# VHH binders against q86uu1r1256to1370, part 10

Target 1, 115 residues: q86uu1r1256to1370
Amino acid sequence: SKVCRGYLVKMGGKIKSWKKRWFVFDRLKRTLSYYVDKHETKLKGVIYFQAIEEVYYDHLRSAAKKRFFRFTMVTESPNPALTFCVKTHDRLYYMVAPSAEAMRIWMDVIVTGAE
Key: E = the ipSAE of ESMFold2; O = the ipSAE of OpenDDE; V2 = 0.75 times the mean of E and O plus 0.25 times the DockQ between their complexes.

## First folded at step 3 (VHH)

Design p13 (framework vhh_7mjh_2)
Fold by ESMFold2-Fast, scan of step 3:
Structure p13 (fold): chain B 115 residues (1-115), chain A 124 residues (1-124)
Amino acid sequence: as target 1 above (115 residues)
Amino acid sequence: EVQLVESGGGLVQPGGSLRLSCAASGFTFSTYWMSWVRQAPGKGLEWIGRIYSSGTTSYNPSLKSLVTISRDNSKNTLYLQMNSLRAEDTATYYCAKDSYPETYYYDDAEFDYWGQGTTVTVSS
């Protein structure tokens, strides 16, 4: 249970396209790493747990605070209902889970890991 | 156009120290985050740490006490200082460039270029 892995679709790239990435949550290393695919041979990036400030999925909260000027990223998601955010000191990551159950699991392991 | 060239690898004795360099060219080095990543034979990729354009660093907690990442923007060079090396540190070491300048706060931080790697062997 120290390592959780699976596919998530994340906001990425210069043109704000959504890309499927293989995520690895490693509690011992305290990192959330993402790869091109499940073979874990091409590392695309790493989120360090101590940099994580907030994990949230409440789209009403996001829309209410940034509705007319800044809420575009969440509303342009391929599936807003399954989109959650990971806020770090310097960047905000948007991720789409494959199901509501998967979203709950990912949010739980990231929140507990960040503590 | 973009090139990252690692150097400084080689054979080192257990308990020894080693400094790796990564010479960058073809982009405005000072504005990009840079990372070090390693891969031991037959093992997966392991992220070592990152240095921001500001010089601030973030490390893999398993390695934080053993490594220091620094940069010299005047020389377009990234460094990895390693101390108290053990057999488990035997690996190919890569430097990796972030896809976007630090000014893209809401964009995903993904590596777009990697060096070819430099091999470190820790053996007596």
Scores: ipSAE 0.032, ipTM 0.565, lowest interface PAE 6.1, mean pLDDT 80

Design p14 (framework vhh_7mjh_2)
Fold by ESMFold2-Fast, scan of step 3:
Formats: C-alpha cells, structure tokens, sequence
Structure p14 (fold): chain B 115 residues (1-115), chain A 124 residues (1-124)
C-alpha cells in the first residue's frame, strides 16, 4: 500500500466499538476518506481537510498520566501507544495505526495536507 | 425501516441549475447530520458536503460556489442546489445519513444508510 492509503482501526459506531477501515488520503481532493475495505466500494465517511484543527498522539499519553481524564475513559483504545487523534470542526476521530512508523507517516501527511 | 429516496436528477444544459431532493423516512430526521456524495461514471466517490442538525453546513472547497445544502425538518427532506453546472458534474448523486446522532460529538460517525441515487447528466 502507499503511505497515502492503508488500514487503520477507528473508534466508533453505535456501540462505541473499534472498526478496521481503509483510509485514503487524497491531497488533490483535500479529503481523508474511509471505506469498509481496500476495494473502495463502500464509503463509510469523509474528513474534510479544512475542518481539521489538530492532529496529535500525546494527548492520550498525557490523559493517562492524569489518570481520570474523561476522554481516555470514554474512548479506550485497544492500543494506546499507536493511537492518534484527528480533531475536526465537528468531531474527534481516534485511529490506531499498525505500527509506530505508520502512525508517524499518517500524522505527517494529514498535518501537511491540512496546512 | 430507514429509507432515503433521492429525486430531481435529469438532463441539464451546461451553465444550468438543478435542485435535488432526498426524502427521509423511518427515523427522526431532525436529529441526524446528513451528507451528499456523488460518483461520476467510472470514477470514485466524491463527498460534496454535510449539513448539521443546526442547519449549518460544511462543503468540499473544490465545489465552492457551485452547491448549497439545506434541509426542511418539517418535511423530512434534504436538498442539494447546484448552479453553473458543467459536463464534469455528470454523476449519480446520493444522500447519506451520518450514523452520528447530532448530540454525540465523540461518537464515531459513519454513513450507515444511503439512498439509491439520482443521475444528473450535463450535456448540450
């Protein structure tokens, strides 16, 4: 897969579960889209670049050090060390990357695209 | 059951205008965020924009000045107004329900229901 597309596990759904989704970062369209799988036939959502306010990963680590921070309690991640957050105008997105390097790459391309 | 039905598609001349409608039933329409998405023949899906429960909107900037999304909660209807249409706007247009109930900022939002789509063809 190219760095501009790949699988991430995102928080959410009606039951607050974590779901594996295929993410596509399209710099020309200014969108970060996510699909059921890599065939890109079932679109599940879109994050518009102009709506992105922040991208961070140390927020969950900072919350853990404070112990009872509410966002950590409501959005427990299956892998906190590989979890990053995209804060948009309309909501928070939590994503788990498959590796530390993948997390760095995803955060870099999203931050650069949003700027 | 949840149902979304688009209408208003058809043949339109370049430079023309068209308004699409999406009739919603089977749920409390006023409490959901709604989106429009299009797909040109042989191309991928392209998000057009979203309308919140408040009536505020957020658009894909590549479509700036072309579209306006609105809603009428008394009629359970979502609208997409398009102006200055060009051949590249030829596509099937879908309305989609954002899974997110409007009050749950931290809950995951995905498109959980889609209409069947309505086709817009822009040609002379």
Amino acid sequence: as target 1 above (115 residues)
Amino acid sequence: EVQLVESGGGLVQPGGSLRLSCAASGFTFSTYWMSWVRQAPGKGLEWIGRIYTSGSTYYNPSLKSLVTISRDNSKNTLYLQMNSLRAEDTATYYCARDEYPGSYYLDSGEFDYWGQGTTVTVSS
Scores: ipSAE 0.061, ipTM 0.524, lowest interface PAE 5.8, mean pLDDT 78

Design p15 (framework vhh_7mjh_2)
Fold by ESMFold2-Fast, scan of step 3:
Structure p15 (fold): chain B 115 residues (1-115), chain A 124 residues (1-124)
Amino acid sequence: as target 1 above (115 residues)
Amino acid sequence: EVQLVESGGGLVQPGGSLRLSCAASGFTFSTYWMSWVRQAPGKGLEWIGRIYSSGTTSYNPSLKSLVTISRDNSKNTLYLQMNSLRAEDTATYYCAKDTYSPEGYFDSGEFDYWGQGTTVTVSS
């Protein structure tokens, strides 16, 4: 109830490639953390709830509104229909869920936890 | 508060040169990738080039040797040197901060902050 965990594919910053990462959303700690794998041994990054400004489905945005992304190779997700974005005050994270159901669950817990 | 303020725009004759500056504040400038983007009146955005935190650069091939991007981390300032300007280079030039940071957050493909722009007019 207070923790949601699972695999998501995340866009890499330095190399424009999509990497599978283990995400842990902890409502009590108010963090969204991601690890190399489900053993949660090697932490790769943390997003704090306080930094989250917006959560949205990338595939629902208009083409015109996305025009400033045209000159980057990252504009095309490996699965646009299952891609959602977490916008923080510093960064925008692109994530691909394994299914439509998983995507809905992740967005629900992030939105609810950020309240 | 993250701020990017461009300067150095103005009227230039064809064949002239111009150096634009972008003063950055509110973040650790040295660790971020920075880009220059332009927009001609009534046209879409055109990416000019990027400078990585390492100082390495990547340019739009269509602009070839016309531009050079550099940075001065001690002054938190990004530069765009433009040479052999043509009427087609008339545009508003924007400084943009990439989402990437080597400090442990990995994100990419979008700019999270833009300056208000500085206008360059190439005309006689």
Scores: ipSAE 0.000, ipTM 0.094, lowest interface PAE 16.0, mean pLDDT 74

Design p16 (framework vhh_7mjh_2)
Fold by ESMFold2-Fast, scan of step 3:
Structure p16 (fold): chain B 115 residues (1-115), chain A 124 residues (1-124)
Amino acid sequence: as target 1 above (115 residues)
Amino acid sequence: EVQLVESGGGLVQPGGSLRLSCAASGFTFSDYWMSWVRQAPGKGLEWIGRIYHSGSTSYNPSLKSLVTISRDNSKNTLYLQMNSLRAEDTATYYCAKDSYGSGSYYDSGEFDYWGQGTTVTVSS
């Protein structure tokens, strides 16, 4: 019955940008939703649990991919040490947590919820 | 500019079916992901599902057996087919445009435009 809520900064937008969003992990609905703010009145997006393939950190430490007629831009995080990734079958999300403890909690609840 | 106009809402009997439409204008409809979202009276927003530019769909698992999302790119129209309607399906239904289109890796997806909504009331 417990729902995990909190602010995360996510990568997104037409230009490389980082947006502060209020995330709600709802185990009963099997959704991870994000809103403009904590009032949860302006929904910006939804990740449903069955679409989640991986949750990991240290993506910025991964070896650069070789380029082949396709430009792969390296994304920069405002805080690499607090950055984790949620990979779904259709989209890749980069998240910055407000603290190391918050990052651990978010990664844990998403991984356990997606299983 | 970008406009999304829902239609097809109304009063329906329990167990009935209803098809909602969303007429899109002001952007290249075929390039963007589209979603349906609903809000029951006094409740939060509930995502129903999305349809990709390719026509493939992804649904909220709790609603998957009850709904079908489709699109007609030649008419710039998005559809939501609902079957076996129950009282708890009473809600305002919105279509939402995703900022993510075909090929935009940097856009992790945000609902950037919404329709005004169409109301569905399931009652006898």
Scores: ipSAE 0.451, ipTM 0.763, lowest interface PAE 2.2, mean pLDDT 81

Design q01 (framework vhh_7z1x_3)
Fold by ESMFold2-Fast, scan of step 3:
Structure q01 (fold): chain B 115 residues (1-115), chain A 125 residues (1-125)
Amino acid sequence: as target 1 above (115 residues)
Amino acid sequence: QVQLVETGGGLVQPGGSLRLSCTASGFTFSTYWMNWVRQAPGKGLEWLSRIYSGGSSTSYADSVKGRFTISRDNAKNTLYLQMNSLQPDDTAVYFCAKDSYPETYYYDSGEFDYWGQGTQVTVSS
């Protein structure tokens, strides 16, 4: 099976704090799931491939044409240069990758898997 | 320069055991997932096993599950494959392979950037 796993720092939906989460991208299940830690025992959420509309880098940092609330959220990131966004039907997910290479890979597998 | 050197191959009889080692240099071994892959004569590459950078998580191909055990010693920059209950079908060149990126994520077989030269394992009576 085609699976990608790793830590990303994710902004919370209800309380806007940044938390390290273990992400599992599973092409066969068509899910992007996140857990408390690498043991994958405590599931925190699931993003279904069919719900994903867009994946993009932090273009919002330089794009004044974006909605104010989206730009403000990116600015609050612990590392704006390594922040990318997954847009779904119901909300935006902001995630910080551990490196530029990791960010590129996560964005590539999510876009390719969702198509 | 990144180097991976496999040792421990050889001729063994069916039902026998071998332990392969892979010595790594030129990168921070302790931060990367490591893999074992083999290639039988006239066949393609077959991924066998992978191990988490810290050693706590492993996975195996169905063909070797229960017979092979992957392990690592980060202090010695060495990856191991303990092979038990060897069968003629296990005859192949065995390679260790480094994941393309540090421990922050992993991929299925084929997402590697460096491979060793391989070590020959022959299972024959």
Scores: ipSAE 0.000, ipTM 0.123, lowest interface PAE 15.1, mean pLDDT 76

Design q02 (framework vhh_7z1x_3)
Fold by ESMFold2-Fast, scan of step 3:
Structure q02 (fold): chain B 115 residues (1-115), chain A 125 residues (1-125)
Amino acid sequence: as target 1 above (115 residues)
Amino acid sequence: QVQLVETGGGLVQPGGSLRLSCTASGFTFSSYWMNWVRQAPGKGLEWLSRIYSGGSDTSYADSVKGRFTISRDNAKNTLYLQMNSLQPDDTAVYFCAKDEYGSGTYYDSGEFDYWGQGTQVTVSS
């Protein structure tokens, strides 16, 4: 499909500030948008595909590739095993998926859409 | 008190042009990314465009790329959206939206925290 939707818990502007948001990945618009809820009536932010540099999760990477802040954020997550990161040229977005299956799907559609 | 006020909406024929303005007050306008977002009748919010605090970096949704131009005048605390080659499906309420944290922050540094009231654009013959 051209659109992937679902809830993810994202890190806010402060460490340990984690917020549940409704994410919409739209291939036609080339945007990853997040809203307060599934009714999509309050838009909270957008990540445009051209800004995305990397999508990763630490348990599939070697220890040598871990950065202090990335490692710390994963450790402080409410569910480190389901936490993945979207790196843009000026921001790091940390998200917790509701399941391992959801995490794989989200990472795949974001990586594929950004390329 | 943060305020964003949109103006410039109206009725235009297909192929026409409009320029929207958003006047900002209550914060240091020159320090924040600004956005344009729209809502068509019966539909959800759609992000359209973003502009860096200094005006140099811009990005657009594919639906408006090449037709719309975002710009800003920091001396006047004003954000603009120049809309050309308007189509009937551009009919929507247009909002400006402010990023929560300044352009110099890193990590997931916030969300859209303030919105204008919106201005109606109707494209019809």
Scores: ipSAE 0.204, ipTM 0.604, lowest interface PAE 3.8, mean pLDDT 81

Design q03 (framework vhh_7z1x_3)
Fold by ESMFold2-Fast, scan of step 3:
Order: C-alpha cells, then structure tokens, then sequence
Structure q03 (fold): chain B 115 residues (1-115), chain A 125 residues (1-125)
C-alpha cells in the first residue's frame, strides 16, 4: 500500500538511450529507486521525494510555438503518448509507462507521495 | 579505468561512530555527484546520501538524517561518510556509487554506473 513497483523505460544521457528499469516507489522511505530488474539486487539510481518539484505528462507537445528542451526530449521518446516527466531541483527524468493505466497510476502515486 | 575503493568499516558498539572513505580513480571526480548506498543482511539496497560535484548540495535518506554526514575532498579524490549514533540496524555493507553523467549534463537519468566493492559495518554490543 505504501509501495508501488513496476517496469518503466527511463531516458539516459543520450536522446536514444532509453533503458528498461524496475522502479520502486516507497512512501515510507521517501524514495523512488530503480533497479536493473525486479529482483532489486542492482540499484541503478534514486529520485528523492524531497527533490521532486513537478510531475507531468507530455502536454508540452501542445506548445509548438515554444521550443524547449523538455518538449524535444518527450517527442524523441519511443512512445510520447505514454511518456511522463518528473522534475527535480537538479534534473529532469523522462519515463515511458507500459500502458495508459500504468502511467496514470505512477503519476498519481508519485504526486501524492511527494506532497 | 574507473575504480572506487571503500575503507573505514568495522565493528562498533551502539551509540558509536565510524568514518567511511571512498577513494576514486580513473575519472574526473570533481565533475560527478557521488552517493552512499548500503545493503543489510538479507535485504535490498538502500540509498543513504548524495553530494554534488562541488560539495555545496547534499541529500539524505530519512533513516540517517541528523546522524550521517556526507562530504568530499576533490583534491584527494575522496568521498566520506561520517556516521554517528550508530544503531544495530545500521549493520550493512556500505558502498559508494558514481553518477553516470557529469553534473553539467542538463538532462540526466540519474543512474549509477560504477560501484565500489563495499565495506562491512557491524553495530553490536
């Protein structure tokens, strides 16, 4: 109940460097951690609850007159319609959910857990 | 070739203190965020703390806030974790981990690409 788990495809440091990672959102620990796979033995990174400022989907596609890096990265995604963004104080994270339902669930738990 | 080596672990009594060090080589240490992560016996990995390239920004897991302090010495390519008020449930192997991309990268996954071999910390009476 306090934990949400699942696979998301996360953008790396290159436009086409999208990697499938196992995400664990643990509200009690206040961490969003991601691993190589569901066995949770190889931690790849952590997004801190305290650092999360904003969670949004690719509505930035509607701002065609305004070219911003975040919009460009979303449109370069393997699946822009299932891509959502987590903005922290130091960087942006782009994630592709496996379905529209999964995307809604992930966005909801991250928003409510971080507030 | 990137290498991270942790030292400073050992046996300590509850309420005691330890200072861990992680010596880095094979990359521009002063350009990367660094992390401390631990793994308790039979449990998964737990992120503890992070420090930016210049040392001006730090973050901590709630389980260690107020007890642990992360710091770095870029001239010595060394990352530190000062651990105070240690408890039996702090018993774990402690790892340092390097961010995959330099701090100046304006968009980033925040992934770790290199880890040390770990140093054992045991808190027991």
Amino acid sequence: as target 1 above (115 residues)
Amino acid sequence: QVQLVETGGGLVQPGGSLRLSCTASGFTFSSYWMNWVRQAPGKGLEWLSRINSGGSSTSYADSVKGRFTISRDNAKNTLYLQMNSLQPDDTAVYFCAKDSYPETYYYDSGEFDYWGQGTQVTVSS
Scores: ipSAE 0.031, ipTM 0.565, lowest interface PAE 7.2, mean pLDDT 80

Design q04 (framework vhh_7z1x_3)
Fold by ESMFold2-Fast, scan of step 3:
Structure q04 (fold): chain B 115 residues (1-115), chain A 125 residues (1-125)
Amino acid sequence: as target 1 above (115 residues)
Amino acid sequence: QVQLVETGGGLVQPGGSLRLSCTASGFTFSDYWMNWVRQAPGKGLEWLSRIYSGGSSTSYADSVKGRFTISRDNAKNTLYLQMNSLQPDDTAVYFCAKDSYDSSGYYDSGEFDYWGQGTQVTVSS
C-alpha cells in the first residue's frame, strides 16, 4: 500500500523518443524511481518528491507552450490524451499511462506523495 | 569509451568520515549532471545525491541530507562525496552514475546511462 508499481512510457533520451519504463512509487522513501523493466535491476532515474513542483495533464498546458516552441519540444506522444507531466525544479518529465484510469491513479499518488 | 571509476571506500567506525571520488573519462564531464547511488546488503538501489553540471545546484535524499556533501571538480573530471557522521546503516556499495541530461538547454530523458563499478563502504565498530 505504500508502494505503487507499473509501466509508463516516458520521453526518451532524444526528441521524439519514447521509452517504456517500470516505475516504482515509494511513499516511505519519498521517491519515484524508474527502471528498464519489472525486475528492478537497472535503475534509469529517480524523481525525488521534494523536487516536484507540479503534476498536470499535458494537453491542458499545450496551448500555453506555443510561444516558446523551440524550448518546449513538440510533444509527439504516442497518446496525447493519456500524457501527463511531472515538473521538478530541474527537469520536466513527460509520461504516457496505459489508460485514463491508470493516469488518474498515477497523478494522484504522485501529488499525494509530494505532501 | 565512457568510464567511471570510484575510489575512497573502506572500513570506518561509527561517527567517522570518508571522501569518495569518481574519476570520469570518455565524455565532456562538465556538460552533465552526476549522481551518487548506493546499494546496501540485501537491499535495492538507493539514490543519494545529484549535482548540476556547473556544481551550483545539488539535491540529496532525506537519509543523507546534512551528513553527505556532493561536489565536483570539472578541471579534474572528478565527482566527490564527502560523508560525515557515518552510521552502520550507511554500509553499502557506492556508485557514481552519469545522467543523460546535460546543460545544453534541450530536453532529453534524464536517465542514468553509465555507471561505475562501485566502491565498498563498511561502517563497523
Scores: ipSAE 0.352, ipTM 0.722, lowest interface PAE 2.8, mean pLDDT 81

Design q05 (framework vhh_7z1x_3)
Fold by ESMFold2-Fast, scan of step 3:
Structure q05 (fold): chain B 115 residues (1-115), chain A 123 residues (1-123)
Amino acid sequence: as target 1 above (115 residues)
Amino acid sequence: QVQLVETGGGLVQPGGSLRLSCTASGFTFSSYWMNWVRQAPGKGLEWLSRIYSGGSYTSYADSVKGRFTISRDNAKNTLYLQMNSLQPDDTAVYFCAKDSYGSYYDSGEFDYWGQGTQVTVSS
């Protein structure tokens, strides 16, 4: 489809906090945009398809529990089992889907759209 | 019946190259993420690389990034690992592993493994 919309919880880049954002996948514009809410009035960021390097769901990269090691963002996610990553040339995005089905749909449309 | 068969292992000198192949049968190969994993003598399993079902998206462990290249040929049901600049610490049994959940996401969870192929890097 041309457009896919929905809520995902996203890890902040500057301040490392998890925030619910409204995501819009637009195949025609080749963008994945995120807004404060579903009214799409306050744009918070845009991921251009050509910048996307990888999309993955990866428990194997979970950090070890060591005093001097930081936990990975996947491990520190509100729901690691529903957390997937979108890696671009400039940033790694950590996202939590509301369900396993939603995660499958989002990863599929992002991966196929970026090709 | 799902089968994964690795070939291409052997003895190589440090700095040498090998290409591993994994031939898949018993499932729709083109619908699944595929992985390479190794196990060095006396050590645990180490994930090395994965490839999207369509072949476009790949990722690598830091230990092999820039030296190893994963690829696939869906028409031949075959997964490859091109290994360059081999080092003695690359000595391991190399396994291909099938992702559990199909093409929509890389689960990091594997339901089938091959028998493995031995790679020995020594002078």
Scores: ipSAE 0.000, ipTM 0.143, lowest interface PAE 14.8, mean pLDDT 76

Design q06 (framework vhh_7z1x_3)
Fold by ESMFold2-Fast, scan of step 3:
Structure q06 (fold): chain B 115 residues (1-115), chain A 124 residues (1-124)
Amino acid sequence: as target 1 above (115 residues)
Amino acid sequence: QVQLVETGGGLVQPGGSLRLSCTASGFTFSTYWMNWVRQAPGKGLEWLSRIYTGGSSTYYADSVKGRFTISRDNAKNTLYLQMNSLQPDDTAVYFCARDSYPGYYFDSGEFDYWGQGTQVTVSS
């Protein structure tokens, strides 16, 4: 119940590239961490629960805002229909789930944990 | 003691059907994605199907899509593979395999525990 793990494909920060990463949602530590792979030896980043402002997959809302970077990232996703976004106070994270059900569950878990 | 035990294999004629079962023990079955994998004589391992922890999402290899159906009963700690329209080239030892980490939400893509296997032979 406290920890959730799995693969998501995420957009890189400075260089535009989509990379498969192992995500660990730790409710007790209040972190969403991502690693190179499931062995959890090479940490690539951490999203703190308190920094999370919004979780969404609304493509129409992205288009309405006319932000070139945001609009292009969603459009150029390997699977736009399974792409969701986590907005923090400092940046936006784009992630591709392996299925529609996984996307819904990850979004629900992240939103619930951020509370 | 994590254990996976396959049953239901046997001899069937082409066009026939079989239902394989995999009984899990020693872990919380409902928290893991589960898989079916086979190995034909003299061949390598071939992944066939995987199923989400709750049973709602299933995936299949092209070789079995439309003929095989994966399902699970979390109350019984049991994984199933319904095999229809069996062909001679479906002859193999069938294994159930557990994803490497518990995944309430989605798959890990790799397996850490395997059953002993059950033999399926399709011949006339």
Scores: ipSAE 0.000, ipTM 0.146, lowest interface PAE 13.6, mean pLDDT 77

Design q07 (framework vhh_7z1x_3)
Fold by ESMFold2-Fast, scan of step 3:
Structure q07 (fold): chain B 115 residues (1-115), chain A 125 residues (1-125)
Amino acid sequence: as target 1 above (115 residues)
Amino acid sequence: QVQLVETGGGLVQPGGSLRLSCTASGFTFSTYWMNWVRQAPGKGLEWLSGIYSGGSSTSYADSVKGRFTISRDNAKNTLYLQMNSLQPDDTAVYFCAKDSYPETYYYDSGEFDYWGQGTQVTVSS
């Protein structure tokens, strides 16, 4: 089976700063893990597929429903057009992809993996 | 043509501070991650820090965390490295380095296509 890996910029959980992290999508382990860099030696966090509730484009969802989050995201995100969200039961993850193509790929593999 | 020019190096005593600057030209500075890399005498290259194109996301090597701060001014096409609590082991030539690809592509840390000339930092009494 194939593994998807690459850099995404994510917002920190406690410290609201955007950090470049190396993400690894592992279908066999059913995890989306992120590391300090591509050498995968310093694990920063794991998102278990079972915990994922939604994956959505920040700029395409909820002008009316999530106005507060949309306004906050536009203010905080370094690139709102390339920002997508992974919602788990405990936390909402905000991620910036390096390109529209990369964003499409990441969202597709996460959505299909979490089916 | 792409050009990166570092300034601000010099001689400092242990515990001192320096601020390095890197002025960029010949490319759209605001769309690239920028990095600081150093090379101590007789040693290999060591990546120190990187900063997202928009300036809001940074990454640091463990050896400099808490002591060095990377920042950028996209209006001035300038990258900075504030170095505090300098140690003799920080003696090196410091380079600014441009990511090979803009934010539109996947990036490997340490994959750079252009480097500056370097600026010498010497930490000794």
Scores: ipSAE 0.000, ipTM 0.117, lowest interface PAE 16.7, mean pLDDT 76

Design r01 (framework vhh_7mjh_2; at its last look DockQ between E and O 0.03; V2 from the best seeds 0.00; counts 0 for: pae E 13.5 > 2, unsure alone 61.1 < 65, placed apart)
Fold by ESMFold2, look of step 4:
Structure r01 (fold): chain B 115 residues (1-115), chain A 124 residues (1-124)
Amino acid sequence: as target 1 above (115 residues)
Amino acid sequence: EVQLVESGGGLVQPGGSLRLSCAASGFTFSTYWMSWVRQAPGKGLEWIGRIYSRGSTSYNPSLKSLVTISRDNSKNTLYLQMNSLRAEDTATYYCAKDDYPETYYFDSGEFDYWGQGTTVTVSS
């Protein structure tokens, strides 16, 4: 309840490609960190709770029309139906969960941390 | 009932600078992300950049170092500073509310998230 761990696929920051990352949500440290893998030895980024402005379901469906934002900034998600977004003050993170249940859990966990 | 009104366009000399404004109403401006886009005559729409609610920015790499986006949340106003203007910068410039990726900015024809635009002409 205080910590949530798991793999998510996310769009990269500098190099725009979809990358599998090990995410660690830590309510005590108030961080959402991500690593190369589950061994947590190589940190790739940190999202502080205070930087999170919103968490929402990406309305891009498997049959949905392409949008300007998606066309210019983001390569199409490998699984649009399982994609959710974390909006921060300087970046929009796109994350793909391994299942619908995992997506709902991660979104709920991150929303509660941001509030 | 979102309204966006661009202003500050006009005729400028090559090498000149210009500051465009976008007056926003009908929503809580301070909590939303905003973008600038432009359209040169006979060309497609080109995204210029975005400013987040807390003031950080992200720019189109091809326009990096040529433009600066800022906002004044107390005045509900978005700004675009342009420098070293050239003839190819002649365009209609639009501001847009871009908080969510589910909207159609260019191919809908409805312009629910756009202003009417302000025209910049760069000519000697």
Scores: ipSAE 0.000, ipTM 0.196, lowest interface PAE 13.5, mean pLDDT 76
Fold by ESMFold2-Fast, scan of step 3:
Structure r01 (fold): chain B 115 residues (1-115), chain A 124 residues (1-124)
Amino acid sequence: as target 1 above (115 residues)
Amino acid sequence: EVQLVESGGGLVQPGGSLRLSCAASGFTFSTYWMSWVRQAPGKGLEWIGRIYSRGSTSYNPSLKSLVTISRDNSKNTLYLQMNSLRAEDTATYYCAKDDYPETYYFDSGEFDYWGQGTTVTVSS
């Protein structure tokens, strides 16, 4: 299939919180979109594939990263072992997968652009 | 109170051009990323593109040759220029606002407010 779909929990919101979002990776459109739920009627955001610089396991990389304008703050995941990062030129996205297998699949799909 | 109001939709002939506007109020427009999203009748949402605070853009590659997004921070207005319109471009067009200003490096990167939409019909 050319499209990968599933739930991931992402860091975000006006208050630092973790929100469950329905993610859709579309190889042809080269976008990773996320919605409120699987009905895909309420779009919350889009990560343009070409903006992605790297994808990595958060628990294997230094947690000290720039988080705020002029300041740095470490953001702790509710499940570090299942957390991976999608780094773009403009933003750093934190995602928590429902399982280790799901995390591997999502990272592979995003990195290779396959499926 | 955040408001986003789209305008400029209407009936256009195939091959024509149209410019949509989105008037923003209730927030510091110049510091937020803005996006255009469309929905054709009976179809899903399709992201058109994003414009960053100072005017650089990212587009859906399926649409990038047909559209240009721009902004005027002095007027708190977002624009979508569409050229070579086809019947499949018939849709309701929405502007959407990111939830954090660009100064936040980490996500969320979520759309927190949408306009009501403006309808574009491409027909002869």
Scores: ipSAE 0.620, ipTM 0.850, lowest interface PAE 1.3, mean pLDDT 83
Fold by OpenDDE, look of step 4:
Structure r01 (fold): chain B 115 residues (1-115), chain A 124 residues (1-124)
Amino acid sequence: as target 1 above (115 residues)
Amino acid sequence: EVQLVESGGGLVQPGGSLRLSCAASGFTFSTYWMSWVRQAPGKGLEWIGRIYSRGSTSYNPSLKSLVTISRDNSKNTLYLQMNSLRAEDTATYYCAKDDYPETYYFDSGEFDYWGQGTTVTVSS
């Protein structure tokens, strides 16, 4: 498929709270975009494939994060087991999938797209 | 123009209480979630909590101090009640406007506007 769509819960960049966003993976555009909702009327951000460095599971690193951040805006993931990270040149994105299957799919398409 | 103006900061002794206010203008206050955040000297920003449009609240589970967020929509004012204050609560406190009005997806949000902050110093 050239396009993959669905909701993920994303941690904010400046304010590290979690927000549900509608994600669009587009192989042709080579972008991972996210919107306010599935109508895709309000774009909130774009991750370019060429900027992606790494995709990995976050639940294995969550304990370490808590140790280093005493007064951080980072709130606990709503579901650590379904949390994965997309590391770009400029930013580390934390995302929570609605299911294990969804997480696998999103990680796979993002990794494949970034290659 | 959206404006958020915090007030109520000052010097307080350990164990004391303080109530901060945030006067909002330039938007339909009653329809938006509002949050409090703080920044201690030499530290990063910390999210304190949020109040939703209908008055329910969510707080940072890592908070050690007792806090209560409330709002008066008739006055376009947000409040932060802090009790049993400790030295580590010393910080500049900011009110923040969430990006969107109330949604039903998750009890979370991001912020698009900030106040100038009000400084709280907890010291004996």
Scores: ipSAE 0.019, ipTM 0.242, lowest interface PAE 6.9, mean pLDDT 85
ESMFold2 (binder alone), look of step 4: mean pLDDT 78; pTM 0.786

